# Ledger of designs, part 12: VH-VL binders against StAR-related lipid transfer protein 4 (Stard4)

Target 1, 199 residues: StAR-related lipid transfer protein 4 (Stard4), of Mus musculus (Mouse) (q99jv5)
Amino acid sequence: ASISTKLQNTLIQYHSIKEDEWRVAKKVKDVTVWRKPSEEFNGYLYKAQGVMDDVVNNVIDHIRPGPWRLDWDRLMTSLDVLEHFEENCCVMRYTTAGQLLNIISPREFVDFSYTVGYEEGLLSCGVSVEWSETRPEFVRGYNHPCGWFCVPLKDSPSQSLLTGYIQTDLRGMIPQSAVDTAMASTLANFYSDLRKGLR
Below, E stands for the ipSAE of ESMFold2; O stands for the ipSAE of OpenDDE; V2 stands for 0.75 times the mean of E and O plus 0.25 times the DockQ between their complexes.

## First folded at step 6 (VH-VL; framework fv_nezutatug)

Design f5 (from e6 with heavy chain Y103W; at its last look DockQ between E and O 0.51; V2 from the best seeds 0.00; counts 0 for: pae E 4.0 > 2)
Fold by OpenDDE, look of step 6:
Structure f5 (fold): chain C 199 residues (1-199), chain A 122 residues (1-122), chain B 107 residues (1-107)
Amino acid sequence: as target 1 above (199 residues)
Amino acid sequence: QVQLQESGPGLVKPSQTLSLTCTVSGYSISSGYYWGWIRQHPGKGLEWIGSIYHSGSTYYNPSLKSLVTISADTSKNQFSLKLSSVTAADTAVYYCAREVDYWDSEGYMDVWGQGTTVTVSS
Amino acid sequence: DIQMTQSPSSVSASVGDRVTITCKASQGINSYLAWYQQKPGKAPEPLIYAASYLQSGVPSRFSGSGSGTDFTLTISSLQPEDFATYYCQQSYSTPYTFGQGTKLEIK
């Protein structure tokens, strides 16, 4: 409960950051990715935004831990819910595919996940937590507070505005330039893949 | 072997709508990739018009967005281009192409049609 | 939009020559750069993708290098069939944009 509250408040704070504090990192296929230096680690906090041609509930259902994420997200190679809690909370473990032509090897993440109502939409957020079980075949990454805001468009309730805040420490020995490239591309592709999955 | 072939009128009057169809053979558009249109004005470079995924997701060049409609027909393994209110500036060779959708190599065209010349003239 | 500037606009060379064409992006595009060859009356054909990867079926005399804003296409030993116009294209951001082209002519 303490984690979920703090996590939600943190994401709301990110969502309140003024536009002029962000720098455009990538703009492709009707998605824009911004970045700014993270206060959580020596890296960037990314903001991504794009319109989804679907209702909020369906969009978030495809994003949140569940059976649908693996169907469309090409970056995610496995997803396991390790613990269930009440109020749409869980601990999940997932793995990611290699990136940048395998310059970045597959990663593993163990995240606390929380989905809650936000305005007329939903917020699905998460943060990495300590997990004792280790799998040496994977490099353990770390997600600082991250999340996805999804709200219906005012003029078209059948469409949703999806805004993400991501700050991932991939860890390992990776050039920063590679990390920057991977993050921007990953977020852009996330939207593209999601759009493919929703249709 | 994957092949793309453009078809449509080679002459369009000003203010009318340019309509082209790309027929894909040797590969199902439902299997993946994006499918794009590129044009080349006489003596000029290449201009990306827009692309479509078989599910209907479209992306357009902002300079042409208000005038362009791209659609796909998976049953016919075709995708089409409509450009409304054409002018002499729209005279060009129009190419359809397959747009790659892989990590770090996305957005380039690996297979092209032969191109079709469209002239806008009264 | 990202502007792509090629240099030179035209180049004259002889069979057997080493030819280098450059492409400069108005901003960083990482490795999202492709090279095409276009012969008169024909459609462009891909040569290089992801800045340095050779498209299947393309002769090994073609190579690409670069990252960020500066890219290079090299033909190690020019062949008669290589006289054509070459284009670079960025796919980092939409709209996708092409260089103005480099016409490679016979000296």
Scores: ipSAE 0.510, ipTM 0.839, lowest interface PAE 1.3, mean pLDDT 94
Fold by ESMFold2, look of step 6:
Structure f5 (fold): chain C 199 residues (1-199), chain A 122 residues (1-122), chain B 107 residues (1-107)
Amino acid sequence: as target 1 above (199 residues)
Amino acid sequence: QVQLQESGPGLVKPSQTLSLTCTVSGYSISSGYYWGWIRQHPGKGLEWIGSIYHSGSTYYNPSLKSLVTISADTSKNQFSLKLSSVTAADTAVYYCAREVDYWDSEGYMDVWGQGTTVTVSS
Amino acid sequence: DIQMTQSPSSVSASVGDRVTITCKASQGINSYLAWYQQKPGKAPEPLIYAASYLQSGVPSRFSGSGSGTDFTLTISSLQPEDFATYYCQQSYSTPYTFGQGTKLEIK
């Protein structure tokens, strides 16, 4: 639908942002995380990049909504597919663990998810949608357009380059330094956890 | 509750391989965290050598990477350091440590062993 | 590599004093900084992570602050057991690097 086209185009635009607009937020364990002010809300757009020792299809199959996500992603505590439209898109509801000793309490998100081809690889992206049901044990957060680009490494056909764009409004009353620390660390740990899940 | 203990020879000759083992009690190394080695040179500061996850993922200080191997034996709840081609500059107290791998403090060493002194001398 | 520079290299203080120790990074490290205490002949012990979060079991007289390049460890009222060497460590970028230490001695 038109939502998926707008979402895809937004992520492709983020992937075109010049390197001098980004500031490094964390660089550990062969992962670099950058940030820049968001144009969608009063917060940051984060970029993360690192190499995966697997082919694009397997990497993206472990990221997109599916049977493996909860096995490896320690931040994600539940995942329900609420509506299924086609093989490559759905509406999902997921929850996250508390962060920084519960300074950031557990969140829930309801997102449209869409996976599509991108160059020689794949793009898996999402954005939050309206959903009236709430649960008191969670703060309802909001993901502005987010996504993961995964393409084969030119010189190493068994490896992939994974680049993510994350733009999350955690909502609630949280110190900004806690948000900044949690977002960059979460993205770095995402890569470590994913590498374990692919083994 | 969690305890780490280094073991290995205290004296190593130049050009030999230094081998140390860290035995972990009170926590299974297969249950999480990274497991690291740090050394402290005489009268100087601390130097991170590298870390390992029990499944085999390793990360090394670039200054040592061609000389260092870190490995894990989950059946014995141990992890080990090998440093090849040692010189007098490798004389130090060697610590094993548990490195936090959670989203709030990756790279923080929250439990340390007691340390073992290694002297490189003829 | 990110160079961590502590100041002063040593400080002499009395029980009950308020003591501050600084740590400066050669580039911005956001809040990815830890503090450790080391007594003679013993391993370093964790005090603070993420610049300002106190490790469980550490007395409340210890506190940390700072972001970017400038960080401070504060002991609000020095106790006899606090005489030790203190190290900062950045976890912003691998390789992880430590400051050269600050030795806190009894005056």
Scores: ipSAE 0.360, ipTM 0.766, lowest interface PAE 4.0, mean pLDDT 89
ESMFold2 (binder alone), look of step 6: mean pLDDT 92; pTM 0.945

## First folded at step 7 (VH-VL; framework fv_nezutatug)

Design s07 (from e6 with heavy chain E106D G107S)
Fold by ESMFold2-Fast, scan of step 7:
Formats: structure tokens, sequence, C-alpha cells
Structure s07 (fold): chain C 199 residues (1-199), chain A 122 residues (1-122), chain B 107 residues (1-107)
């Protein structure tokens, strides 16, 4: 309960950060990825933004924990909903594929996930939580507050604007340049994959 | 026309904190841009130390992050570098600079201070 | 960190010569590359940004090209004031990193 309020307020604060505080990390395929130093850990808070050719509800339904996510997300290799509190709230465990010829080995995350209305659209957000069960083939990563805002385009109601904030500690011993390259590419690929996956 | 000028002590003892200030004239720091510090070691070339936006947002070179602090004072139109626990390896010419983003796609240093020489020696 | 390697480390040339300096990134950096000129005892001055755009006030004899990992700075007709050290710098990822420098010397 308190976690959902704290998480939502944190994402709204990220969404209010002025444009001139962000630096472009990558721009490709009608997606812009920015970053700034994280206040949570020794890494970056990433921001990504792009237009989806679909309505808010369908876009967020493909992103939030559920049956559609694995159909389109090339990075995610498994997804288990460990506990479902409400229609919009759960704890999930998911795994990611290795990256950069396995310089970044497969990761595992256990996140609290929460989806709520935001203005004329939706916010789906998450944050890692403690979970004692580990799988030996994975390194446990940690997501600081992260989320996806999706709002209708005023001039084009069949389209929506998707803005993401990602703040991931991959942990382990990985060169920072490899982490930075992988994170920016992962965000750009997220948009490309989602666009192809929307039904 | 924008001008930057570094100031601070030219000699610092090992283990002490190096403190440098950059004074900006002809432009208000609070109007925008990131403002950075770059140093040049004899024989090692140029090394970016870090950058600050007037709101307090910072980027630091990871090799120096535990040792470096950059701060801004908009009332004096200045930004400053503190580098703790210095060693002889920190002997260099230190430059302050303005960082410009070309349509949010590129960053380079378009205006530089004259540089100040810092020697770390007992 | 992204490593920037310049070639040659030193070059001797005469006034009027065409001079080419190269810069290689250890990974793809798109066009996020700048070139600087530094004269002895002076701060670096920007010449080129975004790999190929000429900084305001810089003579047209300077040009930049390249993308990805391989970049070139060309001086089409060397002038006496061009004898200096040249540095490339990537801005694709922090920390921003510079090449080791190319010293352009009078022949």
Amino acid sequence: as target 1 above (199 residues)
Amino acid sequence: QVQLQESGPGLVKPSQTLSLTCTVSGYSISSGYYWGWIRQHPGKGLEWIGSIYHSGSTYYNPSLKSLVTISADTSKNQFSLKLSSVTAADTAVYYCAREVDYYDSDSYMDVWGQGTTVTVSS
Amino acid sequence: DIQMTQSPSSVSASVGDRVTITCKASQGINSYLAWYQQKPGKAPEPLIYAASYLQSGVPSRFSGSGSGTDFTLTISSLQPEDFATYYCQQSYSTPYTFGQGTKLEIK
C-alpha cells in the first residue's frame, strides 16, 4: 500500500524533471533515449520516449505483467506472477537474456508492479523487492523506481505517447561502458519490439 | 561573449583536498548548459572530470566519482571542483568549460577557461 | 570506457600541404565526435562537432568526416597558424574520452 504511493510519487517526480537536465544517450527508429545520473545508486536514470500507433490501454496491457509481455519482448526470457493483490498490483519475477556475448550474463528481477491512472492515460511502474528464493543460473539485479507513462496524442487519438523511466542496477562485475551501451540499446529495442508486437 | 576563468592554489600537498573555482562572465550559469572540468596531465592528454547543471545535477568520471565533488553557486555565477585525497598523479592543468548539446544529440566543449596549473607535491 | 586512438601521434608537414588525422573509437559512437586544436600554453579550441559540422569562426580549410568507429580530420591547405596538437573527443557515453593527441609540426 505505502509502497504503491511512494513509487507513484517518485515516477511523477521523474516525469517533472526539466528537458534541459537530460542528455541524449541514443536516438534511433523514432525513439529518443536520454539519461542523467541516478540519485539512488552509482548509475543512470534513463528516459525514453516515442509514439505508439495504438491507444493507451492496449499499449500498457502489453507492458504490464501479464500474458502478452513475453510475446514481443526479446530481452525477457521468463515471467512469473508470484502474487496478485489486485487487478493492477502484483509481485513478479522475471529473467533477462545475456547481452554483449554474455559479458552481461542473464539477470533475474523480483519487482512490485503497480498500474494506475495518470491524467488522461496510464502509468505502469515497478520497483525491486526482497525475495529469498534465487535461481543459480541468474544474477539478481535490482530495479530502483521505474515506469511507463502512456497518454493519448491530442492531435491523433488513435496514437499515444509512451515515456519510460528505467533505473536498473545489473550488479556483478561488468564494465560501466558495457552497462551504459546495453541500457541505451535495450530501451531503443523495447520500443521497436513493442511496435511490432502490438495487435 | 562568454568567458571562463579558473582560480585556486597552484600547490597542494598529498592527501589534501584540491579546490578550484570557475568564474563565468558574459552568461548566466542559471540560463542553462552543463558546466564541466577537464584536466591535462603531462604525457597523458585530456581527461574529463565531470559536469554540473545549475540545479545540482552532476555527471562524474567513474574513475574519480568517490573523490570528486562539483558544485554551483548561481548567486556568484561560479562553479567549483573539489578533489579529495590528492596524489602526485593529480598534478595537471585544470580547465573549466561550457558543454553544448547540438540539438540534444551531441555534447562538446565550446568555451574553455585559460587553465590553471596544479602541482601536488610535499 | 570508450577508448579513442589517434593516428599518427605526430606528423611533419609544410605550409600548403593537405593533412589528414584519424581517430578510432573502440566501439560504435555514431557521429558523437568533436575535434579540438590546442596550441602550446593555450586551452583547447573546438574545430568540429557532430563529426562533420564546422564550429563558428573556424576556417573552411578544416573538415571532418566519418561515423561509427572511424573518423577523419582534414586540413586542406595548411597555414602557419595550424601547427598545433589536435584531439578527438567522443560524447556517445560518459565518461567523455579524448584521443591521445596528434602533434602537427613544421617540416
Scores: ipSAE 0.005, ipTM 0.457, lowest interface PAE 12.6, mean pLDDT 86

Design s09 (from e6 with heavy chain S105T)
Fold by ESMFold2-Fast, scan of step 7:
Structure s09 (fold): chain C 199 residues (1-199), chain A 122 residues (1-122), chain B 107 residues (1-107)
Amino acid sequence: as target 1 above (199 residues)
Amino acid sequence: QVQLQESGPGLVKPSQTLSLTCTVSGYSISSGYYWGWIRQHPGKGLEWIGSIYHSGSTYYNPSLKSLVTISADTSKNQFSLKLSSVTAADTAVYYCAREVDYYDTEGYMDVWGQGTTVTVSS
Amino acid sequence: DIQMTQSPSSVSASVGDRVTITCKASQGINSYLAWYQQKPGKAPEPLIYAASYLQSGVPSRFSGSGSGTDFTLTISSLQPEDFATYYCQQSYSTPYTFGQGTKLEIK
């Protein structure tokens, strides 16, 4: 539907942002995290990039909603596919663990998810949608357009370059320094956890 | 109880490769954590050299990256450090350590070997 | 690289004293800060992780506090076995970096 086209175009727009617009937030274990002020809300658009020792299809299959995500993603505590439109398109509800020793309490998100070809690789992207059911043990967060680009590494075809864009409104009353630290750490840990989980 | 024990040469000549091995007992390297090397120069502080995950993924201090290789042998429950082209500046006590990989506490070294003294001298 | 600076470089104290050691990061690291104790001729021993959590087996007289750039290690009532060098370590970014150490000496 039109939501998938708008989401895809938005992520491609993020992917074209010039290098000088980004500020380094964190560098750890061969992953770099940058950020810039978001145009969607009073927060940041984060970018992360790192090399995976695996091919595009396997990397994205571990990231997109599916049976393997919870096996490796330590932040994600549950994942339910609420509506399935196509093999590449669904609405999912997922929950995240508390962060910074529960300074940030567990969150819940309901996202439209879409996976599509991009150049010689894949793009798996998402955006939060309205969902009336809430669970009292979680604070409902909101993901503005987010996604993961994965393309083959030209000099090493058995490796791929994974670039992520995350733009999350955690909601609630959280110190900004805690939000900033948690977001940068989440992106870095995503790469470390994924590298351990690839099969 | 998890224990780590370093072994290797106490004296290395300049330009040679320093090779140290850490033997882990009481825990399988294949069961998780990163496994790392830290060194301490005489009278100075601690310097993180690098870490390995049992899959072969390695992470090195950029100041040493061109000179350092860390490897793991899961069949022997060991991991090793090779530091090439050593100079007198590499004289230090070398420690192996277990690096926590749990969310929110990553990078904490919760178990240390006793350390092995390496002198680089002609 | 994130630089960790400890203050003081050395402190002289008596058994029973309250001792405070500080550690400053060159940029915000939130609570990704650990403390280690090293006795002469021995390996560092873990004391505190995530700025304030005691490692299992560490006496309750040790406590850690702080967030962001400024951190403190406190020993509420110094014991003879506590004379050692203390190091802070940031684990927010690699390379992981340590403070230069604070030597706790008998008065």
Scores: ipSAE 0.646, ipTM 0.861, lowest interface PAE 1.9, mean pLDDT 91

Design s10 (from e6 with heavy chain S105Y)
Fold by ESMFold2-Fast, scan of step 7:
Structure s10 (fold): chain C 199 residues (1-199), chain A 122 residues (1-122), chain B 107 residues (1-107)
Amino acid sequence: as target 1 above (199 residues)
Amino acid sequence: QVQLQESGPGLVKPSQTLSLTCTVSGYSISSGYYWGWIRQHPGKGLEWIGSIYHSGSTYYNPSLKSLVTISADTSKNQFSLKLSSVTAADTAVYYCAREVDYYDYEGYMDVWGQGTTVTVSS
Amino acid sequence: DIQMTQSPSSVSASVGDRVTITCKASQGINSYLAWYQQKPGKAPEPLIYAASYLQSGVPSRFSGSGSGTDFTLTISSLQPEDFATYYCQQSYSTPYTFGQGTKLEIK
């Protein structure tokens, strides 16, 4: 409860940040990616936004931990639900592919995940938690508060607006330019991959 | 080995529609990537025209958006460019290319056709 | 649109020379820069992506560096087959844009 409340409030605060505080990081495939310095760690808070040709429930169902995520998400290589508290709340462990010719080696994350109503749409959010088991094939990364807002488009209710906030500490010794390049591209390609995966 | 080959008329009259087709071999267009068109005016640099994903999603250079249409025919493993209302300024070598669409990088043209020369003249 | 400016526009060099070509973006583009080589009468060939990553099969004498607005392509020891026109391209935003080209000619 306390973790879900804090997480939700943090994401709503990010969603309220004024446009002029963001700097464009990439703008391709009808997706804009912005970033600003993180208040949580020595890195960036990324924001991405784009239109989906689908309704809110179907979009979020493809993003939240569940059976469909691996069908479309090329970055994510495995997803295990470690603890299931309620339909909208779990702890999951997932792994990601290496990036930029393995300059960024495969990572694993253990995240608390929570999905809740937001205005006329949904918010699916997450944050890394402590987990003692590690796997030698992966470097343990850390997600500071992150999430996805999805709301219906005012003039087109069969479409939705998807806005993401991603704040990932990849850990290890990686050149910052490689991190910055990979983060912006993976966010833009998250949208194009999701668009291809929607049913 | 993936290969791309442009085809279409080498001469187009002003105000007509320029129509080019790119035939892809060694790779199925429906398996992924964006597929694009780039042109090169005589003695000048390269200009990106636009790209398509086989589902029909298209992205065009805004300077050409009202004039350009790119389409894909997965059954023939081809994609095509139509440029309407051409003028002498559209005289160029036209290339088709495969645009990288990795999960961690995009917008890089990793395979190119040999190019086809189009002259717009009466 | 993002403007890409290359310098020099042309350069004459001899086999064995170290050649440097620069590319400047009108705004910050992180590392979203690629380099292509075009020989007379042929299509461009991919050389480098993400500012510094060599395309498979490209000789190690080619290297790329830079980030933000200033980028460099270096050929450490020029070979006869390297005489060509080189283009930089940004993929930070659409429309994708190319530099005007740098023509590398035999001295």
Scores: ipSAE 0.598, ipTM 0.852, lowest interface PAE 2.2, mean pLDDT 91

Design s11 (from e6 with heavy chain S105A)
Fold by ESMFold2-Fast, scan of step 7:
Order: sequence, then structure tokens, then C-alpha cells
Structure s11 (fold): chain C 199 residues (1-199), chain A 122 residues (1-122), chain B 107 residues (1-107)
Amino acid sequence: as target 1 above (199 residues)
Amino acid sequence: QVQLQESGPGLVKPSQTLSLTCTVSGYSISSGYYWGWIRQHPGKGLEWIGSIYHSGSTYYNPSLKSLVTISADTSKNQFSLKLSSVTAADTAVYYCAREVDYYDAEGYMDVWGQGTTVTVSS
Amino acid sequence: DIQMTQSPSSVSASVGDRVTITCKASQGINSYLAWYQQKPGKAPEPLIYAASYLQSGVPSRFSGSGSGTDFTLTISSLQPEDFATYYCQQSYSTPYTFGQGTKLEIK
């Protein structure tokens, strides 16, 4: 579908952004998080990168919508597949825990998700879609194009390189410094939580 | 209530290996967090030595990396520090601490042991 | 490594005074800053995380502010138990680094 093609092309464009356009947002425990101003909204496009001690298929299987995501991802509190089009394509609704003593209250997202081959590895990407049902206990957030590239490490076939692009509008009235702190922290913790979940 | 308690010899000879153990009570090391070591030289500030996740993943201060090993024993709910080839400069109070690993406060040391004084002297 | 510099290195104050301690990072650290209190012969006690969030059980007279490179710890009305050395810590990058400390002394 046109949405999957546009989404994939957008992520490949992000993956091609030159190194000098990124600024380090956090660098801790073998993960680096960068950011640059988003072209989609008044916020940031984040990039995160780190090594996983596992093969591409296992890493992406833990990230993409499915039974394993909630086992390791402490930020994500629920995940429902609302529509399933093909084995690699769905619309999902998920919720996230509150952050910073609930200064950022729990969020809800409804995303189109698409997983496809990329070079010697995989790309799992998503973008929020319109969904009329809202739940009062959550603020509806919005993900501009986001995704995860995972490719094998050269000369280390049991390891892979995971690169993420995250571009989230949390919505609501939250101080920008709290949003910036939470986003960088969330991405660094995504890596530590995933590493714990894989092994 | 989570409590941490350091133990080990208070006097170590130069060139030997310093070994300290931290015993954790009120929380299982295998349930999360990083578990770390911080030291404080006489009259000086605090220096982060490193941390471990119970799976064995370790992160060390690069200034000490060649000398430091941190390990965890989940069956005893303990984690340990070894510093090889100590000198008088390693004389310090050594603290173990619980290091927050979640998105609200990663890197914050929210529980500390009481500290143990180590003197390096013949 | 990120260098953390505190000022003043020591300050003398009386019970009831408003006291401020500052901490400066050598580069931007967003809000990844914590404050600890250490009394003589004791371990550091956590006070504040993420620059401004108070640790559970810490009295409301303590507050933190700042972002980027400049941070402040404020004690709005000093009490006898507050005389201690205070340390800031950045968690923006490993290795984690601490300020040199500020000793708060009774007048």
C-alpha cells in the first residue's frame, strides 16, 4: 500500500541523514541517542544506536507488534492489534506508563506498523493513524514516522546493530524540558530493557 | 526497605587485590536496577567506579577499567568489586549503591550502603 | 568526561536562612542532574533527581532547578539537620561524574 511505501522511504531518508546534522542527547551504557529538529512538528527526531548480543530476526521479533513486546518493554503497558492486513502489516493500539512522577501522564497511540527486509537485515517501522475511539485515562499521542533498523555486525554474526528513529508528539501541555529529558531517557532505557529481554 | 551493606578487609597491602562484597536485603538483585560502586578519597569528592546488571553486563569508569572487575552472585543476593594492583592512591571509603535503570531517573543512586573504609598500607 | 563544578566550596549559614548552592556542567546535560546530601561519617543520601524532582521522604524545603549547564539546589529555611556537604551528579553520560562538593557549615 502507499502508506507502507511512503513510510519505508521516509525511514530510509532518516537513515541517510549526515552525521553532522545530529547532536548527542544522551550517551550511556553502550547506547548513543542523538536528536535534530523535526520537519514534521515542533519537536525532535531522535536517533538511537547500540549493539545487541543477538541475531537480527530475534531482535526485531521482540520489537515488532507481537506477544513478546510487553515481556521486556517497561514503558509499554498494553498492546492490541486492531487490524491485521498481512503477516508483516497491522494497525495496533498501545499505551505507555506515566513519566516523571506523572508530569507526563499515560499516553495512548494507534499506529500502522510495517516490517520489511532492509539490506542484510530488517526494518520495522510505524506511523500514527486516525482512530476515533479515545479512552479518558490516556492522552492520545502521535508518532510521526518511526522505525528500527537491525543489521548483522560484520565479523560478529551472533550480534547485530540496532538503529532507531523516533519522532513522537506526546501532545498535551507538558514543559518542553520534561519532554526532552523523557524522550532521551526512554530511548536509552529501550536498549537496556531489550538487552535484558533477549538474554 | 532495601538495604545495602559493604564488607571486606579494611587494610590491603600495596600491589595486592582489594576485594569488597555488597550484600543486598529487601530487594532481589535479579529483579532489576544496576548495582554500582562509588568511592571517596580522604577529603575529596565522589568517584563512580562502575556498575553491573545481574546478567553479568558491566560498565566501568575508563580511568579504572584495566584494574576493576565487578561481579554478581544472584544466589547470595550479592555483588562484588575487585581492584587489582592497589596503591596508596586507592585508599578511600567505598560505597555500594543501587543505580536507577528506568526512564524516570536512570543513573541516579537511590540507595547507598553505609560505606567501608579501605586503607592501602604495608 | 563531563566536569561538574560547584560553588561555593563552603558556606556558613544560620538556622532559618535561605541557602543556594550552584552546580555547573562543562557541557549541556539537559535535566540529567541529581543532588545528594552527606553528613560526616555517613553515606550520601539522595535528595533530588532529574534536576527538580524531590526524593520521597525529603522535606519540601529542598528544591532543585535548572537545565542545560546551570543548576541550583535551594534550602528555603535551613534546619539544624541540614548542615552537611552537598554533591551534584550528572547522568547524561558515563562515566557519571560528581561535583567537588559544597560544605554547609553552622555560623
Scores: ipSAE 0.331, ipTM 0.766, lowest interface PAE 4.3, mean pLDDT 90

Design s12 (from e6 with heavy chain S105L)
Fold by ESMFold2-Fast, scan of step 7:
Structure s12 (fold): chain C 199 residues (1-199), chain A 122 residues (1-122), chain B 107 residues (1-107)
Amino acid sequence: as target 1 above (199 residues)
Amino acid sequence: QVQLQESGPGLVKPSQTLSLTCTVSGYSISSGYYWGWIRQHPGKGLEWIGSIYHSGSTYYNPSLKSLVTISADTSKNQFSLKLSSVTAADTAVYYCAREVDYYDLEGYMDVWGQGTTVTVSS
Amino acid sequence: DIQMTQSPSSVSASVGDRVTITCKASQGINSYLAWYQQKPGKAPEPLIYAASYLQSGVPSRFSGSGSGTDFTLTISSLQPEDFATYYCQQSYSTPYTFGQGTKLEIK
């Protein structure tokens, strides 16, 4: 019951981490990706930031669990809402395509998802939960707190600033160099795919 | 098969604007990928100039950003390069190319035009 | 900007030789590296992507290896059509940058 409050507070803490604590991991096509060691597991907390040529509500509506996510997200191969508590809150199961020419095999995640107002914009966040059903085609991954902040640009009201935090344990036996490549690529291409899908 | 073909004047005078067009056949530029320009100075290596997505989103090499403009015309299945205030240093073979935009292969250039030689001379 | 340095700048070899070309990045680029072959008067042609994967239609005598900062292109048994200039390219960050090229010449 307090999951949404803890999740929201955790993402707000990530959003307040000072700039000098981050190290640039990738900078491509008007997206900057940073990372720092995670405090949740033996991996990294990634941050990405870029401008969207669309308003906050439309950007977040394409990201949150719903009818439009699979229309633009090339990494996500399926999305099922398992439990719907309210319009802004659900448990979802989704799958991802293999990465690095299948060095990283397809993953499955079961996440609690929560969308809430943040300042003049929105925050859509998630965290993995326990779910007993497993499918043999997928390795069950685990998302530590992750989310997307979207706020209007001060001098450009038709544009918004999208900031993401991803903290994923892919599980399995994967070389660290492959994990690092995949994570930076995932965040950068999330922006490219979303920009193509918005309208 | 996807093919790219550059066109434009082979001679440009110093301080003028270089203008090149790339015509794409066998694939619609509005179906995806980034579309880019690369140049090669005489006897030297390759330099990425920039790229465009058909929606108008552009990315430029910072060393050229104040001088370069890339645009796309989806109705003609073309994209174009304009480089302003050229000097002798801009003498090169100019190539257009298709840039892969798929996750782990982004920036890989899988199809190239044949190239067009541009000489900047008085 | 990420600097790409190839070695050697030129190499003379005979048909049947094993040829190795190296490429070094000034910082870690994971596996975001491609190799291109350019014959005189022609456009570069893609050979290898993601450091080690062969472009379709490229002969199996070509192979790529490496990750991070150090990469290698190998031609196991040189053929007459392989005499060309070879370029590496990083796509880890923009601007995309190329090595200076390695010219493979007939001995």
Scores: ipSAE 0.162, ipTM 0.707, lowest interface PAE 5.4, mean pLDDT 89

Design s16 (from e6 with heavy chain D104Y)
Fold by ESMFold2-Fast, scan of step 7:
Structure s16 (fold): chain C 199 residues (1-199), chain A 122 residues (1-122), chain B 107 residues (1-107)
Amino acid sequence: as target 1 above (199 residues)
Amino acid sequence: QVQLQESGPGLVKPSQTLSLTCTVSGYSISSGYYWGWIRQHPGKGLEWIGSIYHSGSTYYNPSLKSLVTISADTSKNQFSLKLSSVTAADTAVYYCAREVDYYYSEGYMDVWGQGTTVTVSS
Amino acid sequence: DIQMTQSPSSVSASVGDRVTITCKASQGINSYLAWYQQKPGKAPEPLIYAASYLQSGVPSRFSGSGSGTDFTLTISSLQPEDFATYYCQQSYSTPYTFGQGTKLEIK
């Protein structure tokens, strides 16, 4: 509960950052990706935003830990719920595919996940936690606070606005240009893949 | 194996709608990728017009957005371009292409049609 | 829109020569750059994607390099069939934009 409150407040703070503090990192196919230096680590806080042709509940149900995530997310190769606390609260472990001819080798993450109401929509957020078991085929990455806000569009209630905040430390020795390319591409493709999965 | 072929009238009058169709063989449009249109003005470079995913999601060059419609017919394995209110400036060779949607190569056109010449004139 | 500028606009070279073509983006595009070859009267042919990855079937004498704003296409030993116009394309941002082209003429 304490961790969920702090995480929620951190995401709401990110959501209130002024537009002029962001720099465009990629803008393709009705998705804009921005970034700014992170205050949590020596890397970037990324923001992505785009319209979904679906209602809030269905969009977030495809994103939060559950049976539907792997059906559409090409980057995610496994997802295991390790501990269940409440209906919308868990600890999960997931893995990601290697990238750029394996310059970025497959990663694994262990995250606390929490979904809560936000205004007329939903917020699904997460943050990495310590987990002692490691698997040698994966490098353990770390997610600083991250999350997805989904709210109905004002004049189009069958559509929603999806805004994500992602703050990932991939760990290991990776060229900065590879990290920059991977993060922006991952967020743009997240939207493309999700849109294909929803319809 | 995968081939794209443009078809449509080679001559269009000013203010009319230009309509072109791309027929895809050797690959099903419903199996993935974006499918797009690029044009090349006489003696000039290439201009991306827009792309479609088989579900109907479309993305257009903002400079042409109010004039362009791209549609797909998966039953015929075709996708089409309509450009309204044409002028002499729309005279060009029009290409259809397969647009890669995979990580790090998104937006790369890996298969092109042979091109069809469209002249806008009375 | 991101502007792509190629240098030179044209170049004449002999068979066996090493040829380099440069492409500059008006802003950083990471490695989201492709190269195409267009022969007179034909459609563009894909050569290189993600700045440096060679398209299947393209001869190994072609190579690409660069990141950010400065990119280079190199032909290590020019062949007669390489006469063509070469275009770079950014896919970092929509609308996708192309360079003006570099015309390669065999001496």
Scores: ipSAE 0.350, ipTM 0.779, lowest interface PAE 4.3, mean pLDDT 90

